# VH-VL binders against q8ixk2r445to577, part 100

Target 1, 133 residues: q8ixk2r445to577
Amino acid sequence: FFGMLQNKGLTDYCFDYNPPDENQIVGHQVILYLCHGMGQNQFFEYTSQKEIRYNTHQPEGCIAVEAGMDTLIMHLCEETAPENQKFILQEDGSLFHEQSKKCVQAARKESSDSFVPLLRDCTNSDHQKWFFK
Short names: E, the ipSAE of ESMFold2; O, the ipSAE of OpenDDE; V2, 0.75 times the mean of E and O plus 0.25 times the DockQ between their complexes.

## First folded at step 3 (VH-VL)

Design xb16 (framework fv_axatilimab)
Fold by ESMFold2-Fast, scan of step 3:
Structure xb16 (fold): chain C 133 residues (1-133), chain A 120 residues (1-120), chain B 107 residues (1-107)
Amino acid sequence: as target 1 above (133 residues)
Amino acid sequence: EVTLKESGPALVKPTQTLTLTCTFSGFSLSTYGVGVGWIRQPPGKALEWLANIYWNDDKYYNPSLKNRLTISKDTSKNQVVLTMTNMDPVDTATYYCARIDYGDYAFDIWGQGTMVTVSS
Amino acid sequence: DIQMTQSPSSLSASVGDRVTITCLASQDISNYLAWYQQKPGKAPKLLIYAASSLQSGVPSRFSGSGSGTDYTLTISSLQPEDFATYYCQQYDNLPLTFGGGTKVEIK
């Protein structure tokens, strides 16, 4: 699977990664933003090793969740994917994070209208359902 | 200021098709993340969601009514139109249109509503 | 479909009272809950979104709380203009669903 990773519940919001500097691709939080259909910051690849890769710039980034955290952060991809970078895209659209046993959910950031993907206990919520467009 | 106003027939006969128009001002359906939805309320009853349409022409329908509902927009006229086929007396209700501005499904500004009575 | 059960269906209160209205979802809705106020003959007005976020222009006496399946709307000190019917709405899953309403009446 590849393309724009869209949320079923949050209307036309996609995974989006906009690093502040082309020389600093990793270390920043993945956000959700209105789907624009142009790829680039919203183009992700779901690999057979259960990674969500960001290939817009080199080196390639892989989404990870650090131990004890619930935010999705961009890290460097490794030849052997570490457990914190593995997500299972299930038949029902759930994006299950292997290491934490939690699901990726579209959520509001603080009291703002900004949205981010966060790890939450798995539910049957449409805000936890994702698909490539 | 943002305003929405519903218009359409006050009386519809059983089996006929209802067409309602929502005319709005103070925002545009060409703006990213903006949508308009339709909600109805039978006399003395709770609110029931019908359909949503968004800036990119994405459409969502209540599954229980989907085969009867069509929602469309005319962005240049600031209008959203809802059509419901095969009207029945149980469809008697006040019909509202409302704005969605967060890119989520909460309705922040509502029209005044228009009463539609279905009877012979 | 997610069922929203609102309680009580009606209550009587006096100006100055603390009023609490509850909303129970048939499954976890992850705080995707809105509260609306509706006065007789008028359209609903958004009070609270995301379970606890106060809509701009809404008085601070209104507050929302809760998580998972259980949510509450609280009016800390009821004013004359607050006598109305209140509805909760989940927006976690389609179809969007509303509670049955709670009518707040003058005692």
Scores: ipSAE 0.007, ipTM 0.638, lowest interface PAE 8.5, mean pLDDT 87

Design xb17 (framework fv_axatilimab)
Fold by ESMFold2-Fast, scan of step 3:
Structure xb17 (fold): chain C 133 residues (1-133), chain A 120 residues (1-120), chain B 107 residues (1-107)
Amino acid sequence: as target 1 above (133 residues)
Amino acid sequence: EVTLKESGPALVKPTQTLTLTCTFSGFSLSTYGVGVGWIRQPPGKALEWLANIYWNDDKYYNPSLKNRLTISKDTSKNQVVLTMTNMDPVDTATYYCARIDYGDYAFDIWGQGTMVTVSS
Amino acid sequence: DIQMTQSPSSLSASVGDRVTITCLASQDISNYLAWYQQKPGKAPKLLIYDASSLESGVPSRFSGSGSGTDYTLTISSLQPEDFATYYCQQYDNLPYTFGGGTKVEIK
């Protein structure tokens, strides 16, 4: 699958990656932003290796979660996907992070009115359900 | 200062169409993430959400009433209009419009409400 | 649809009392919950958003807590102007749904 990765509960919001420096795409947090339908910073690919790839830049970025953390960060893709970069997109729309045993949830960014995807205990909340548009 | 004010008929006969206008000031419905919703409250009863419209013209309706509701906006006039067809005495309520600030937030600023009575 | 159940439906209290109102969601709403105050003949006023964030200009005696399906509004020391009906609302999923209300009346 590929396209804009949209939240079922937070209906107008999509995965978005807008690095402040185009020369260094690694290390910044993935955010949620109003879906604009234009691809670009909101265009992602879900691969057969269970990666969520950011294909707008070269080299390609892959979403990862560091051990003990709950934020989704952009890393460089590897030839063999490491465990921290593997997400299982379930038929019900849940996005399960194998290494942590947690699900990706749309959540408010601390001390602001913006939104980010975070790892949380898996529930049946629509805020944990995602689909490609 | 943000203000919203509802206007429309105080009396509607059964089967008629209700048209309500929300006129606002202190914000623009062209500002990204901002929306306006309609909520009603029958006398002595709880609040019921009806519909939302957002800066990008996205529209959402309560599924139980979706076939009766239409919401639209005129950003140049700072107005949001709700129409509801086939009015029934059970639709007697105070109708409110309220602002949604940036995305799917709570309703932060409400109009004073306009009472609509449906009777023959 | 997510159902919101408030308890109690009404309570009688005196000035200075600690008042607690509970809101139960039929499913996990991930803290996307607001509390409103409504005085007779007036529009609702936002008190709390995101379960525990105090709206600007709202007195600090109001606080919200909870997570998952169970949420609470607390008024630490009830004042005369606090006699009103209080509503919870979830905005986790459409359609937005409100609780049945809790009327806080003078003893």
Scores: ipSAE 0.006, ipTM 0.578, lowest interface PAE 10.9, mean pLDDT 85

Design xb18 (framework fv_axatilimab)
Fold by ESMFold2-Fast, scan of step 3:
Structure xb18 (fold): chain C 133 residues (1-133), chain A 120 residues (1-120), chain B 107 residues (1-107)
Amino acid sequence: as target 1 above (133 residues)
Amino acid sequence: EVTLKESGPALVKPTQTLTLTCTFSGFSLSTYGVGVGWIRQPPGKALEWLANIYWNDDKYYNPSLKNRLTISKDTSKNQVVLTMTNMDPVDTATYYCARIDYGDYAFDIWGQGTMVTVSS
Amino acid sequence: DIQMTQSPSSLSASVGDRVTITCLASQDIDNYLAWYQQKPGKAPKLLIYDASSLESGVPSRFSGSGSGTDYTLTISSLQPEDFATYYCQQYDNLPLTFGGGTKVEIK
């Protein structure tokens, strides 16, 4: 699947990646921003390897969660996807990170009106349900 | 074995609505990542994509025809239905349905096609 | 929309010849390209996906290559059953678009 990865509960928001430094596209946090359908900061691909790829730049980025963290960050894609880059998009829309046993949730950044995807205990919340648009 | 088969009228009059049904076996549209699309081919011309529907009921349409197309599925019957309004002689074509397997938007298994003639 | 241009529109070749068909995308499609074979009166058959991956059951004489905007389908040693029209299709972006087709005629 490919397209804008939109949240069911936070209906106007999509996965967004806008690295401030063109010389380093990895290591920055994936955010949620108003879905606009313009530009490629919101274009992601879900692969058969269970990766969420960011195809706007070369080299391609893959979303990952490092051990002990809750934030989704951009890493370089590898020939064989490492476990920290694998997300299972389930039929109910939940995005399950198998290595951590947690689900991706749309959450407000602390002390701000900005939103980010974070790992949280899996629930049946619409804020944990995602779809490609 | 995966099979798909198109069915519908062979002849349609101008301004009428065309309804085509794709009946398939060997896979389910409840399977994650699976979809079914419709593609048409006028006699002697190239292939043209019309619409896709996926396991999660996501629907995509060719923008040039979007105001005329509706795609739906009945997962329990293994059927996908395409409706196209306001038919014109230029819509005369062989209509195919085809499977989309997870990870690729390539059509891996195609139906035999059904010829639809729009008589003037 | 991404425009797919195939060349040549037709060619004639002898059994045993190497045949090359090209497909040019109007923008970078990042290898999201499929090749189909269509014999007269029949439905298309998938040959190649992801620009270079051979579909199961397709003879090894078929191969795909290319990157960016330029892609090729090669038949290393043409056989009588390869008489057909070949189509490329991009799936990098919606709407999905096909090339105009290349008709391979046996001399």
Scores: ipSAE 0.005, ipTM 0.529, lowest interface PAE 15.3, mean pLDDT 85

Design xb19 (framework fv_axatilimab; at its last look DockQ between E and O 0.79; V2 from the best seeds 0.00; counts 0 for: pae E 7.6 > 2)
Fold by ESMFold2-Fast, scan of step 3:
Structure xb19 (fold): chain C 133 residues (1-133), chain A 120 residues (1-120), chain B 107 residues (1-107)
Amino acid sequence: as target 1 above (133 residues)
Amino acid sequence: EVTLKESGPALVKPTQTLTLTCTFSGFSLSTYGVGVGWIRQPPGKALEWLANIYWNDDKYYNPSLKNRLTISKDTSKNQVVLTMTNMDPVDTATYYCARIDYGDYAFDIWGQGTMVTVSS
Amino acid sequence: DIQMTQSPSSLSASVGDRVTITCRASQDISNYLAWYQQKPGKAPKLLIYDASSLESGVPSRFSGSGSGTDYTLTISSLQPEDFATYYCQQYDNLPLTFGGGTKVEIK
């Protein structure tokens, strides 16, 4: 599966990664932004190893959540996916983070008109449901 | 300044189709993340959501009003139109249109409402 | 559908009183909750969004709190213009649903 990873609960918001420096693609938070249909910063690949890859650049980035945190950040992909980089995209659209046992939810970033994906307790919320478009 | 205003018939007979128009100013439905929704309120009762339409023409309807609702927009006229078929006295209510900002589902600015009475 | 239960359905209060209104969702709504104020014969007005964020232009005496299924709207010192009906609304899942309303009446 690949393409723009869109939220069911927010009309036309997609996973977006816009690194400030094209030569330094790791260490920044993944955001949600209006889907533009151009790919680029919104193009992600869901792999058989349960990774969400940002592979428009070299080296490839993989979305991760560090222990005790709830923010999704970009890390370098590894030959064997570590547990903090594994997300199960379920049939109902839930994106389940195996290590934390939490689900990815669209949420508003404080003091801004911006949205970000965060880990939250799993619910049947449309804001926790995702699909590739 | 953002304003919305509902217009349509004040009286509708049972089985007829209701058509309501929301005319707005101070924003455009071509703006990313913006939508307009319809909410109704029977006299003395709670608010009930009916339908939403967004800048990209995405449409959402309350399933409890199965196949009775159609929402559309005319961006050039700054208008959103709601139609509801097979009107019944139980549909007597004040009908509101309201703006949705930034793709979320909260309604930040509301029209004044238009009262629709359904009777023979 | 997510059911929203407000309590109380009505209350009587005096100017200067602290007023609390509760809203309970039938399932976890992850803070996707708005509060509206409606004065007689008028359209609703947005007060609070995302459970606790104050809408621009709304007086600071209004505040929202809560998480999961249980949420509260508080008016710290009731003013004459605050006598109204208040509604909560969840926007976690479609269809969007409102509470039954709480009427705040003068004593």
Scores: ipSAE 0.175, ipTM 0.765, lowest interface PAE 4.9, mean pLDDT 88
Fold by ESMFold2, look of step 5:
Structure xb19 (fold): chain C 133 residues (1-133), chain A 120 residues (1-120), chain B 107 residues (1-107)
Amino acid sequence: as target 1 above (133 residues)
Amino acid sequence: EVTLKESGPALVKPTQTLTLTCTFSGFSLSTYGVGVGWIRQPPGKALEWLANIYWNDDKYYNPSLKNRLTISKDTSKNQVVLTMTNMDPVDTATYYCARIDYGDYAFDIWGQGTMVTVSS
Amino acid sequence: DIQMTQSPSSLSASVGDRVTITCRASQDISNYLAWYQQKPGKAPKLLIYDASSLESGVPSRFSGSGSGTDYTLTISSLQPEDFATYYCQQYDNLPLTFGGGTKVEIK
């Protein structure tokens, strides 16, 4: 799948990546932002290797979660997807991170109007449901 | 100061269509993430969610009533309109409109409510 | 649909008492829960969002707690102006649903 990865529960918010330095795409956090489809920040590809690729930049970035962390950060994609970059987008819309056994949830950051995707224990929450638009 | 006010008929006959208008000030539905919802409360009973409309014109309805409800907005007039068809005496309630925080669907500012009685 | 079961349906307490109201969801709602206060003839007023976050202008004697399916509103020292009906509301899944209410009466 390719397009904007939208949250069901947090209506009209999409995965967004805008690294502070255009030449340093690695190591920064993926955020949620109002879906707009303008520019290149909100287009991702879900691959057969279960990667979520930020592929409007070369070399391509892949979303990862480092062991013991709950934040989604950008790594460089590898020829064979490492375990920390594998997400299963299930039929019910849940986005399951195999290595951690957790689901991606839209979350409010520190009682602010900012939102981020975070790993949380899997539930049936609409905030853990995602689809490409 | 953020305010919302409901307006519409106080009395509606069975089978008629109810049209309610929410007029608000201090915010705009052109603001990204903002929405307005409708909630009703029958006398002495609990609150029941009816419908939401958001800045981007996304609309959500209570599925128990979805065939009877239509929500729309007029951004230039700062208004949201709810239409409910085939009114019945059980629909007698106070109807509220309220602003919603897009991120959590909580209703942070409510109108005063308008009582609608459905009776012959 | 997520059913919200609120208890007790009513209670009586004295000024200064600690009051606890509970709300149970029919499934895990991941702390997407609000508490409202409603006085007779008035619209509801938001007190607590995200299960435990206090809305601006709400007195600190109000607090929310809980997780999963079980949530609690606590008034640490009841005041005369706290006579009202309290409602919980989940906003984890559509349709949005409210508890049946808890009427708090001052003895």
Scores: ipSAE 0.041, ipTM 0.709, lowest interface PAE 7.6, mean pLDDT 88
Fold by OpenDDE, second read of step 4:
Structure xb19 (fold): chain C 133 residues (1-133), chain A 120 residues (1-120), chain B 107 residues (1-107)
Amino acid sequence: as target 1 above (133 residues)
Amino acid sequence: EVTLKESGPALVKPTQTLTLTCTFSGFSLSTYGVGVGWIRQPPGKALEWLANIYWNDDKYYNPSLKNRLTISKDTSKNQVVLTMTNMDPVDTATYYCARIDYGDYAFDIWGQGTMVTVSS
Amino acid sequence: DIQMTQSPSSLSASVGDRVTITCRASQDISNYLAWYQQKPGKAPKLLIYDASSLESGVPSRFSGSGSGTDYTLTISSLQPEDFATYYCQQYDNLPLTFGGGTKVEIK
């Protein structure tokens, strides 16, 4: 699967990544933004290695969860996907992070009108449902 | 200032189709993230959600009434229209339209509501 | 559908009182909960969203708390203009559903 990764509960919001330096794409947080499909900021791929890959630049980036964190951070992809970069996109739309055993949820960033994907306990929330568009 | 106002018939006969129009100002359904929903309230009763429509023309309906409801928008007129077929006295209620902001499901600004009575 | 149960259905209070209204969801709604105030003959007014976020222009005496299935609206010091009916609403899943309401009356 590839394209825009859109949330069900938060209407027309998609995964978005826009690093300040195109030559250094790692270390920043993935956010949610209105789905526009312009540029490469919202193009992601779900790979056979269970990665969510940001492959607009070389080297390619893969979404990871750092120890003790609930945010999604861009890391470099590796030949063999590390455990903290493995996600399962279920048939029901839930996006499950294997290592943390939590689900990715669209959430409002505190004291703002912006949104981010965060790891939360898995529920039947529409805000934890995702699909490629 | 954001305002919404419902308009339509105050009286509808059983089996007829109700058509309500929500006219709004202070915002546009061309703005990304914006939506408009319809909610009704029978006299002395609680609120019931009917349908939502968003800037991208996404539409959502209450499953219990889905086969009877149609929601549409005219962005150029700042209007949202709700049609409800096969009206019954049980559908007698105050009908509200309300704004949804930031792609969410909470209604931050409401119209004053319009009372619709279904009677022969 | 997610059922929202409010408690109590009605209460009597005096100006200056601390008022607490509870809302229980039939399942975990992950803080996607709003509170509305409705006065007779008027449309509902949004007070709280995301369980605890105060809507712009709403007095600070209103606050929301809770998580999972249980949520609370608190009025720290009831004012004359606060006598009304209050509703909770979940927006974690479609269809959107409201609580049965809590009428706050003058004692």
Scores: ipSAE 0.867, ipTM 0.943, lowest interface PAE 0.6, mean pLDDT 95
ESMFold2 (binder alone), look of step 5: mean pLDDT 93; pTM 0.952
OpenDDE, look of step 5: ipSAE 0.785; ipTM 0.927

Design xb2 (framework fv_axatilimab)
Fold by ESMFold2-Fast, scan of step 3:
Structure xb2 (fold): chain C 133 residues (1-133), chain A 120 residues (1-120), chain B 107 residues (1-107)
Amino acid sequence: as target 1 above (133 residues)
Amino acid sequence: EVTLKESGPALVKPTQTLTLTCTFSGFSLSTYGVGVGWIRQPPGKALEWLANIYWKDDKYYNPSLKNRLTISKDTSKNQVVLTMTNMDPVDTATYYCARIDYGDYAFDIWGQGTMVTVSS
Amino acid sequence: DIQMTQSPSSLSASVGDRVTITCLASQDISNYLAWYQQKPGKAPKLLIYDASSLESGVPSRFSGSGSGTDYTLTISSLQPEDFATYYCQQYDNLPLTFGGGTKVEIK
């Protein structure tokens, strides 16, 4: 699957990655932003290795969550996907992070007008349901 | 600063269509991340959500009201209109419009409400 | 639809008392919960959003807590202006649903 990864509960918000510097495309947090349909910073690929890849900039990035953390950050993709980069997109739309046993949820940042994807205990929340468009 | 005010008929006969207008100031429904919703409260009862409309014209309705609702906006007039068909005495309530921050569905600023009585 | 059950439906308290109101969701709502205060004849006022975030201008004696299906609103030292009906609302799934309300009345 590939395209814009949209949240069911937080209507019209998509995964978005906008690194501030083309020479440092890794290490920054993945955010949620209004879906614009242009691809670019909102275009992701879900691979057979259970990775969520960002191919807009070089080198390719893969979304990861470090042990003990709940934020999704961009890391370099590896030949063999490490456990912290594996997400299972389930039939009900849940995005399950294997290493932590948690699900990706749309959540508010400190500012009321901004949102980020975070790891939370898995629930039947629409804010934990994702689909490619 | 930010205000919303409901307007419409105070009395409606059974089977008629109700049209309510929410007029607001201090914000624009063309602004990123803003929405307006309608909530009602029958006398002595709990709050019930009816419908939401957002800055991109996305519309959501309470399915329990069985296709009786239509919500629309006129951004140039700073107005949101709710239409409800086939009114029944059980629809007697105070109707509120309220502002929403996009995606969080919490209602941060409410109008004063308008009482609608449905009787013959 | 997610059912929101508030308890108690009413309570009597005195100024200075600690008051706790409970809201139970029929399924996990992942902290997508707001609390509102409504005084007689007035529109509701937002107190708390995201289960525990205090709305600007709301006194610090109000606090929200909880997770999963169980949430609470606490008023640490009840003031005369706090006698009102309180409602919880989930915004995890459409349709949006409110609790039945808890009336806090003077003892």
Scores: ipSAE 0.007, ipTM 0.612, lowest interface PAE 8.8, mean pLDDT 86

Design xb20 (framework fv_axatilimab)
Fold by ESMFold2-Fast, scan of step 3:
Structure xb20 (fold): chain C 133 residues (1-133), chain A 120 residues (1-120), chain B 107 residues (1-107)
Amino acid sequence: as target 1 above (133 residues)
Amino acid sequence: EVTLKESGPALVKPTQTLTLTCTFSGFSLSTYGVGVGWIRQPPGKALEWLANIHWNDDKYYNPSLKNRLTISKDTSKNQVVLTMTNMDPVDTATYYCARIDYGDYAFDIWGQGTMVTVSS
Amino acid sequence: DIQMTQSPSSLSASVGDRVTITCLASQDISNYLAWYQQKPGKAPKLLIYDASSLESGVPSRFSGSGSGTDYTLTISSLQPEDFATYYCQQYDNLPLTFGGGTKVEIK
């Protein structure tokens, strides 16, 4: 399915990707921002390969986490999804990154009013629960 | 200045339904990230969260109250209404409404509270 | 539900004292914690959010610290207006839950 990926605990915030350069859509961190309901930089597709795709621009981007890191970064999508780009959206709303055995959590960005999704140990926190709107 | 004020009956009989209204000024529930919640406090006891409603009409309830609660908003009147069914003497408490801070569930501005006594 | 346990339930202190109040969560709440002050007959007032961020207009003698499951509110030099009951609240998971309160009484 597809749409805006919203956090249950941080109720007004959605996955957001707005790179500073429209000619380079990869390599930047995914953030959380107020849900605006208009798609655009908040429109993502969850695929049968367990990818979270950003397809509003070409080439299509896929969210990934590098080994040893906890930040979600935009990478180029591949014909067969690599393990670092696979997220399992569970029935309880948890978004599980199988390669790291961790869950995606909404977290406050350092000393700011900004938020970002990060990998954290899985808990039953509402800040680790996500749904498409 | 942001203000909130609770209103409703001071006395309710057991089994009856309580309806409380929160009237506010200085902000709008149409504003992104804003919400209003209800919290109660029985005499001499701790605070207990009841329900929240947000700018987008998302509603959340304390599950311990067995669906006795309904929260709604009327943005044109700057009001949030809480309804609680099947009142019991243990529901005697001061009821507060409070604004939910942007991006948080911390309550930054509170109403003065309204005391509700449940007795026959 | 996340249980919030405050200690002590009450304490007696004098003006000028350093006061510390603790709040323990039954599970990791990732710093999603607020502290409130409530004076007799009055509504609670927000003091601290996100475990350590001081709300605008709150005196600097109030500070919050902690992480994970263990959080502390400190009043560095108690003033006459600080005699009140203090509550912690987690907002990591619904339902929102409050601690049992700590009453700070005059000695």
Scores: ipSAE 0.023, ipTM 0.671, lowest interface PAE 6.8, mean pLDDT 87

Design xb3 (framework fv_axatilimab)
Fold by ESMFold2-Fast, scan of step 3:
Structure xb3 (fold): chain C 133 residues (1-133), chain A 120 residues (1-120), chain B 107 residues (1-107)
Amino acid sequence: as target 1 above (133 residues)
Amino acid sequence: EVTLKESGPALVKPTQTLTLTCTFSGFSLSTYGVGVGWIRQPPGKALEWLANIYWDDDKYYNPSLKNRLTISKDTSKNQVVLTMTNMDPVDTATYYCARIDYGDYAFDIWGQGTMVTVSS
Amino acid sequence: DIQMTQSPSSLSASVGDRVTITCLASQDISNYLAWYQQKPGKAPKLLIYDASSLESGVPSRFSGSGSGTDYTLTISSLQPEDFATYYCQQYDNLPLTFGGGTKVEIK
């Protein structure tokens, strides 16, 4: 399925990817921003390979976590999804990154009024629960 | 083990500038998402946030004190420095530095605090 | 600025008692709330973050709850080492703001 990937605890916020240049789609951090319902930079697809894809621009991007990091970074999608690009959306709404054994959590970014999805130890917090809208 | 420790003068005269140093170990301020903040507490009063600095040198100040505060870091020395100008007796407080968790503004590990008295 | 109001400002309790402390934000803070414990002469210690997540190493008798503007810290069975002042702090928006504190005193 696809749509805006919204946080249960931080209910007004959605996954958002706003690359600084259309020719530089990859290498930047995924953020959270107020859900606007218009798709565009907030439109993501959860694939059968357990990828979170950004299809708004070409080439398609896939969210990944680099080794030793907790940030979600946009990478180019690969023909076979590597382990760092696989997220398991569980029945309870948690988004589990199997390679690191951590869950995606809505967290405050260092800049004011800004939020980002980060890998954190898995808890029962609503800030770690996600759904497509 | 993660530790932070504040250092600076115990006594400051009115109108002088206060300089406090936070020295830490067990983590690096070059690590993505990590920050260090300063919080003060006047005797018998509540906690008051002063300033934060992050791995990318982004700086944030309490607006009520912004014109008096400067925060800086030396990542190679694992130090964060806070400077506060024009000290006044009402600035008498215990000053703490604390680590900021990745992306959060909650303070997960605190230094012991250093008492600063402002008097003539 | 987001104002944080704690109640009560102080309370007296006995070992074994259930203690509840409340924190009211002047606007919705989306569960971006931490609770700290401070013993006399000591630095604050983080107990709870994200309103309800227990910090590693903190005893399970501590719990946090609430949403929107209203938050509660509960100590299910007060122990001798729990006599301290407790502070809430919002991190939804800058400037970061703390509550006035709640002093839990021995009865």
Scores: ipSAE 0.007, ipTM 0.594, lowest interface PAE 9.6, mean pLDDT 86

